# Designs tried in a protein design chat: VHH binders against Adducin-related protein C1289.14. Part 30

Target 1, 324 residues: Adducin-related protein C1289.14, of Schizosaccharomyces pombe (q7lky2)
Amino acid sequence: MLSKKFTPLSLKNAAKCINNSLRSTYAITGVNLTRGLATNSKVDPKTYAPKPEFSSIAVREMLRKSCLHEFTDEEVATRIELAAAYRLFGLEHWNENILNHLTAKVEEPDGTASFLINPYGLRYGEITASSLIKVDEDGNIKHPGVTGDVFGINRAGYVIHSAIHRARPDVKSIMHNHYPYAAGVSCVKHGFLELAQTSHQSGPVTYHDYHGIVVDKGEQKSLAEDIANKDILILRNHGIITAAESVGAAYYLMYQFLAATEIQTHASANALGDMNNLFIPNNKLVEKTFDVTREKHFSGAKYGIKELSAYMRLLDDLDSSYRT
Key: E = the ipSAE of ESMFold2; O = the ipSAE of OpenDDE; V2 = 0.75 times the mean of E and O plus 0.25 times the DockQ between their complexes.

## First folded at step 22 (VHH; framework vhh_7ocj_1)

Design ll3 (from ii1 with G26E G60A F62S; at its last look DockQ between E and O 0.47; V2 from the best seeds 0.00; counts 0 for: pae E 2.6 > 2, unsure alone 63.0 < 65)
Fold by OpenDDE, look of step 22:
Structure ll3 (fold): chain B 324 residues (1-324), chain A 124 residues (1-124)
Amino acid sequence: as target 1 above (324 residues)
Amino acid sequence: QVQLVESGGGLVQAGGSLRLSCAASEFKFDWYAMGWYRQAPGKQRELVAAIYRSGYTRYADSVKGRFTISRGNAKNTVYLQMNSLSVEDTAVYYCAAGHEVLFEDKRSGYFDYWGQGTQVTVSS
C-alpha cells in the first residue's frame, strides 16, 4: 500500500511572471474632448439684427457722427428744429412706426430750395439733425446726412410734400401723420367739427379725396388745388397734413389739431350717437377764439415758436442727441 | 359785415322748378358750411339742405331726390336746385352759414349768419 507521497509542487514560482507585462501604460490620451465645440455660431445674440446694416451697433455708430459743419447756420437751425419735431412726434406716438414724414425747406446759397426729410428706417426717437436727408424738389438726394446712404428716403411719401411745397412757397414745413383720431375724422363724411376751444385754434380745414396710396405725381396737381391757402389738409381715409411758415408753427398746429380730433372722438362717444347731447359753440365764438389765438399772436411770439421752444427744452432734459 | 343775399324765388306751378342762389359778401367762406332753411306759414323753420366744407350734403327727407344743394364756381355762392315742386314746398327760404355742427337738428338758433329770405310759392 505504497503511500506515494505526492510532493506538493511549490506553486510559488508562477506568480512572478504575470506582474510585469500588463502595466502597459494605457496612456489614456485623455483626449480633452472638452474642446468645447466653439460652435462658431454666426449669430451673436448680443448684436444680431435681421440686417447687419440696421443693427443697433451700426445705427448708433452712424448717429454718433455730425455733419453740421458742412451747412449754413440757417440750415443747422432748421435741422435741429426739424429733428426736435421728429423726436416730439415719437414721444407723443403721433407717427405710425417708421412711416410718415416731416419736411422743412432750406434755402440754398444759390437761391434754390432744398428740403429736409427723415431717413426711411430710423425710429423718430433716433433722428438727429445730421441724420436728416437733404433732397431737391423731385426727391433726389443732395446730401445723405449721416444715415441716408444706408436708409434712403421714402419717395412715395415725399410726393405729397413735394406737391405742397411747390404750390406753397410761403410754407416752410409740412407734417404728415396717420394719428388714429385724426384718421378717424378723415373717414367720416361730416369731417372735422368745431366742438371745443381747442378745435377753434386749428382754423379752416380742407379735404382731399382718397385715391389710394399716393405714389403718382399726377395726384400732385389735385393736392395743390385742394390745400389752396389752408394750413390743414385732411386726406380722406388716410391722415392729415399741417403746412406752416415754420417748423414750430407746423408742429403746434399739428398738436392743436390732433388734440381737437381726440376731443371730437370723445365727445362723439359721450353723445351716445345723438348730436343733440352736445353743447355746441356758435360761429362767433369759434371765430373769436381763432382770432385771439392765431391771428393776434396770443403767445406774444410767432405761432409755434414758444411752443416748440418749450418742448425743445424738454428734449434737452431727456436726450439732447437730436441736436447732433 | 357778413351778408347773405338770397335770390331766385318766385311763383311756380306744381311740377315746376326753381333755382335759388345765395351770395355771401365779405365772408370767410372757407370756414363755413352752407345751407338752406325754409319756413312755411304757421310752421317752424326747418332744414332743407346743407353742404359741408367736406362736400358732404344733407337733405330733409321731404326733398330728397328733388332738391340739390351745390357750391358755385363764383366766389361764396351756394345754390339750391328745386325740381318737382309741390304746394307743400311753399315757404320763405333762408340761406344760412355756419360750422357743420350747427346744421344738426335744433341747432338753427346758433347761426349768426342768415339771409333775408326769398319767397317760394308753388301753385296747384
Scores: ipSAE 0.548, ipTM 0.798, lowest interface PAE 1.0, mean pLDDT 88
Fold by ESMFold2, look of step 22:
Structure ll3 (fold): chain B 324 residues (1-324), chain A 124 residues (1-124)
Amino acid sequence: as target 1 above (324 residues)
Amino acid sequence: QVQLVESGGGLVQAGGSLRLSCAASEFKFDWYAMGWYRQAPGKQRELVAAIYRSGYTRYADSVKGRFTISRGNAKNTVYLQMNSLSVEDTAVYYCAAGHEVLFEDKRSGYFDYWGQGTQVTVSS
């Protein structure tokens, strides 16, 4: 079986980096407020925020709450899995601060589909199962979760997800980021190259041209046409999307594909920009690797299930609050 | 059974146009870059045009501006539109499938699939 795993040392180092960033933010806040204070008693250095409802105190109080009792078992499971994916994206720095988005589809008791997405204003490391906002296909809030009355969703970011969810009833989860190696590949004309074994799990990759940050109805249709029935869409001059039948599959496909784009970047640099200096795989072996890993499931479970589960256990060791 | 079948060749007058098609079967078409080669009598087979899975195209200098390659993944077909034909374009035209790198200048002989060829004859 061909599988890659996230190394514990890499994840541990990522967690330390995130913790150091939090300490820096706290220190910066304290330093600026201590200078020049004469008789000003209105600002409390420990609790100040640009708006009170965005403060650490207010946000922590909201995130302490759970609304999971309100949902079906299937939705609760999906919320926990998606919250874990957000935490893993944050640990890997696959997100840009609070931007980019991950979505997952939930079937309502009446048979209609709804979609989960992060509140716009929380870091990926703050996401909990209860903080996820449930929206309809058009992005209208059906359930705000425990923070959505304050934060809402990023509607511009959701449009790409909704376009694909509409066209692909088989897709449960869509994940997007601007990871530099993948964004770099999105900027080259020859596109993605299957060079190393890691690359071979992707299947045929699809492409969509950049039309600016605003996605209108015409672009929504072309997004759906461009991804077709495939699992990976490269957004030229922008980033990438994975779309899959489960949260675990979308997550693990993202993991493998981002690594593959980094490998391509290094291989291309080592080849001094001349493709003739590259060893290339036999395409029949690429097809076989895809079949074994993605279609035949010889690991004993569907793609991404064991992999997400393994890293959910790592999250539990670090901070299990995503389950709230 | 043959995996690549060219069609659309024939006799055409100089200055005319011709459209070649290459239908693929019995392999996963969308996993490959596609291209056209040609071989004139007494000459070596040479690249005419290639189209990568990303949509990127490249052309031999001798055909640039006159020929256009395209692909229809839904129909498993690659096309070569040939305009402003001259006697020097007379050759057997072959379809090829393989990794993008094979369409760079040094590796043309290692393709996974080749067609049987279609004759293009340009008369003056």
Scores: ipSAE 0.503, ipTM 0.801, lowest interface PAE 2.6, mean pLDDT 84
ESMFold2 (binder alone), look of step 22: mean pLDDT 79; pTM 0.818

Design ll4 (from ii1 with G55D F111Y; at its last look DockQ between E and O 0.57; V2 from the best seeds 0.00; counts 0 for: pae E 3.6 > 2, unsure alone 63.3 < 65)
Fold by OpenDDE, look of step 22:
Structure ll4 (fold): chain B 324 residues (1-324), chain A 124 residues (1-124)
Amino acid sequence: as target 1 above (324 residues)
Amino acid sequence: QVQLVESGGGLVQAGGSLRLSCAASGFKFDWYAMGWYRQAPGKQRELVAAIYRSDYTRYGDFVKGRFTISRGNAKNTVYLQMNSLSVEDTAVYYCAAGHEVLFEDKRSGYYDYWGQGTQVTVSS
């Protein structure tokens, strides 16, 4: 009954072997998921603009700069006056948004003519002397000012100004707008009417037919022919132009003419559709009024000089930044 | 001295044509609309044609496309081309200068300047 002592085979040894293998070094290739933090450039509500270069911050930074030290005293003066005119247009809401243009001729030291025009994209209330862009007769930028590299110019708009400047060497400044009352006058067949004393101060007007948006150089000749020696050009179905010997003169002429067109509008409305309800001054009185107010230097200074100066003082009181 | 001098009038047969001219001097022409009026014997003066500073033109009802008013290339001249003339067109024709609105309301008495007139006679 041989009690075969089944010696319990020592289970010890088996444990060792298994451990080695599985250290499969899962080199966790730390895929550094550098989650490209899509720098979700979170829109900053305080600074956001449709284009960053046109943002309030960017534009203000540009307009703080002055380049006036680069120009002659004469040009600096012209820049300041033209900038003032832009600001005044803005204050009166004579401009159509950022459209329209005021230009002034600058005589260069070499005897050539350059022209100042606004950056296309600034509000008229933002225009400064340094922001004005200097161009040649073809609209090529000679000096961008402090904002011109960003905004450029409206070349299409300059076509009209260029045509008139070329045809009229006596003209230093040209102003164009689409003021509703004036544009209204441009849309009626009888045109501008001498109805009030204010009207008579504007002087004779001329007309140019509508050919669509003025982008073609071919229209420059007809523009030159139509304006002839007159200071007011009515662009039919479009707007008006004043052309004068100074920025002040062009500005005040614009003021007078726009006021006159407003009077014409109101008078027409009050006439209730019947012209017989209008008091019509005879043209002798019209002529006399013009002679006294314009030809005889009624103000004691050149036309527009006192008027622009007075409103430059207003601008100085409100915001003198146009001088920079 | 202000002058409006009419010319081109005369005798013409029915169906014929005349061209009237008005030469203006002595005033600032750019301030004025220009027009032609006519007055037949025993009738009131009536508007024939007007041209405004805007080059807008208007005509009397009797014109019916037969007449054309225009400004000349010559300084301060206005023309009236009259075609298909009839005996009823016989009248003294007057050149006038004035405000545009005066032509609109046909108020012939308020014009600033008038010519002496030129006789137009149309025979049958």
Scores: ipSAE 0.666, ipTM 0.837, lowest interface PAE 0.8, mean pLDDT 89
Fold by ESMFold2, look of step 22:
Structure ll4 (fold): chain B 324 residues (1-324), chain A 124 residues (1-124)
Amino acid sequence: as target 1 above (324 residues)
Amino acid sequence: QVQLVESGGGLVQAGGSLRLSCAASGFKFDWYAMGWYRQAPGKQRELVAAIYRSDYTRYGDFVKGRFTISRGNAKNTVYLQMNSLSVEDTAVYYCAAGHEVLFEDKRSGYYDYWGQGTQVTVSS
């Protein structure tokens, strides 16, 4: 793995690498190569980064590369879908900077499962299919993606995902965030309420108690027990998880559930803190609404497929680089 | 066909214990908060205990730590363990299912489900 620094080899805009025409362009833009002589110790205000390998120039170079030719068609498709989900989380501001992780399972040729996750240091808006890191169940890197050894994964963040993936072989994708409305619902004793039609599409939720930032083996077991066979886990005093059979399903379930928590927040405020001021829907209608939205023919495709596809077209219009 | 069937009631000596069960069918059990109400002759129905999907539990003030509500989602059953019973606990006990608000300030509505009740009689 090649480490890059502000050395002559890694700095393409240094005086050693730039002809007079490019130097004239930089002078027009107001870029100063202080005192007219570049050195290894010189701080350039335009290009400075805390570490050279984290700089915009270094990261952009890595992210323009593709490693998709190294993977099966199934893995390539999964990488593109998961990268799209990362970009959509970023557009919605569902992520906290580089934290909160999305994972997707891929099957290796030998029948074992591997998992895709973001490099810990990229914004969600920077994620590409080739930048995703492939790990084994324990979080050991099997393929680092195009960023190489620069970032790695957030192992603490991955533990929650691996606990659920172990317990749920039916789950393809797990998505997590601390979006304020969902985190707020995670802090109240009555929990999530199916108050409006949007809420009815989420299905039953499960709950897991807050044990602090570090997840030990005992908590990993209880995470698996608490989510059981359901698709939504509310992490009390923390946030939420969706787990589903496809990236599209996990994404759209998150979309619907976050909207539902925002509705609950507004309804609770309108009720002036008195649950008796809430109109509560008919339980049969709630159950029927969920069943209807999961029928294959309701949208013409399985849950989440058309919905992810529609927003991938939005991404393509804005910046299709997630497909790299 | 929604069905809530209570069992475990009967005659018990003061100071004794009973375990009530309520088997649920015909609806998605995991989607509901569950609870127990009771009604003695000539009295208003009152909340005994509720358990929300979030594991939050509520008890009527008269329970004073003697009763414990629990639910077995795998068996679609809600339980009420009743200890240290007194003659004042004599009543018909009803299982109920609804949204969590059913169990706030005795709210109820046409979309809530109720069992037929099981008699609990505590003798001196």
Scores: ipSAE 0.385, ipTM 0.745, lowest interface PAE 3.6, mean pLDDT 84
ESMFold2 (binder alone), look of step 22: mean pLDDT 79; pTM 0.817

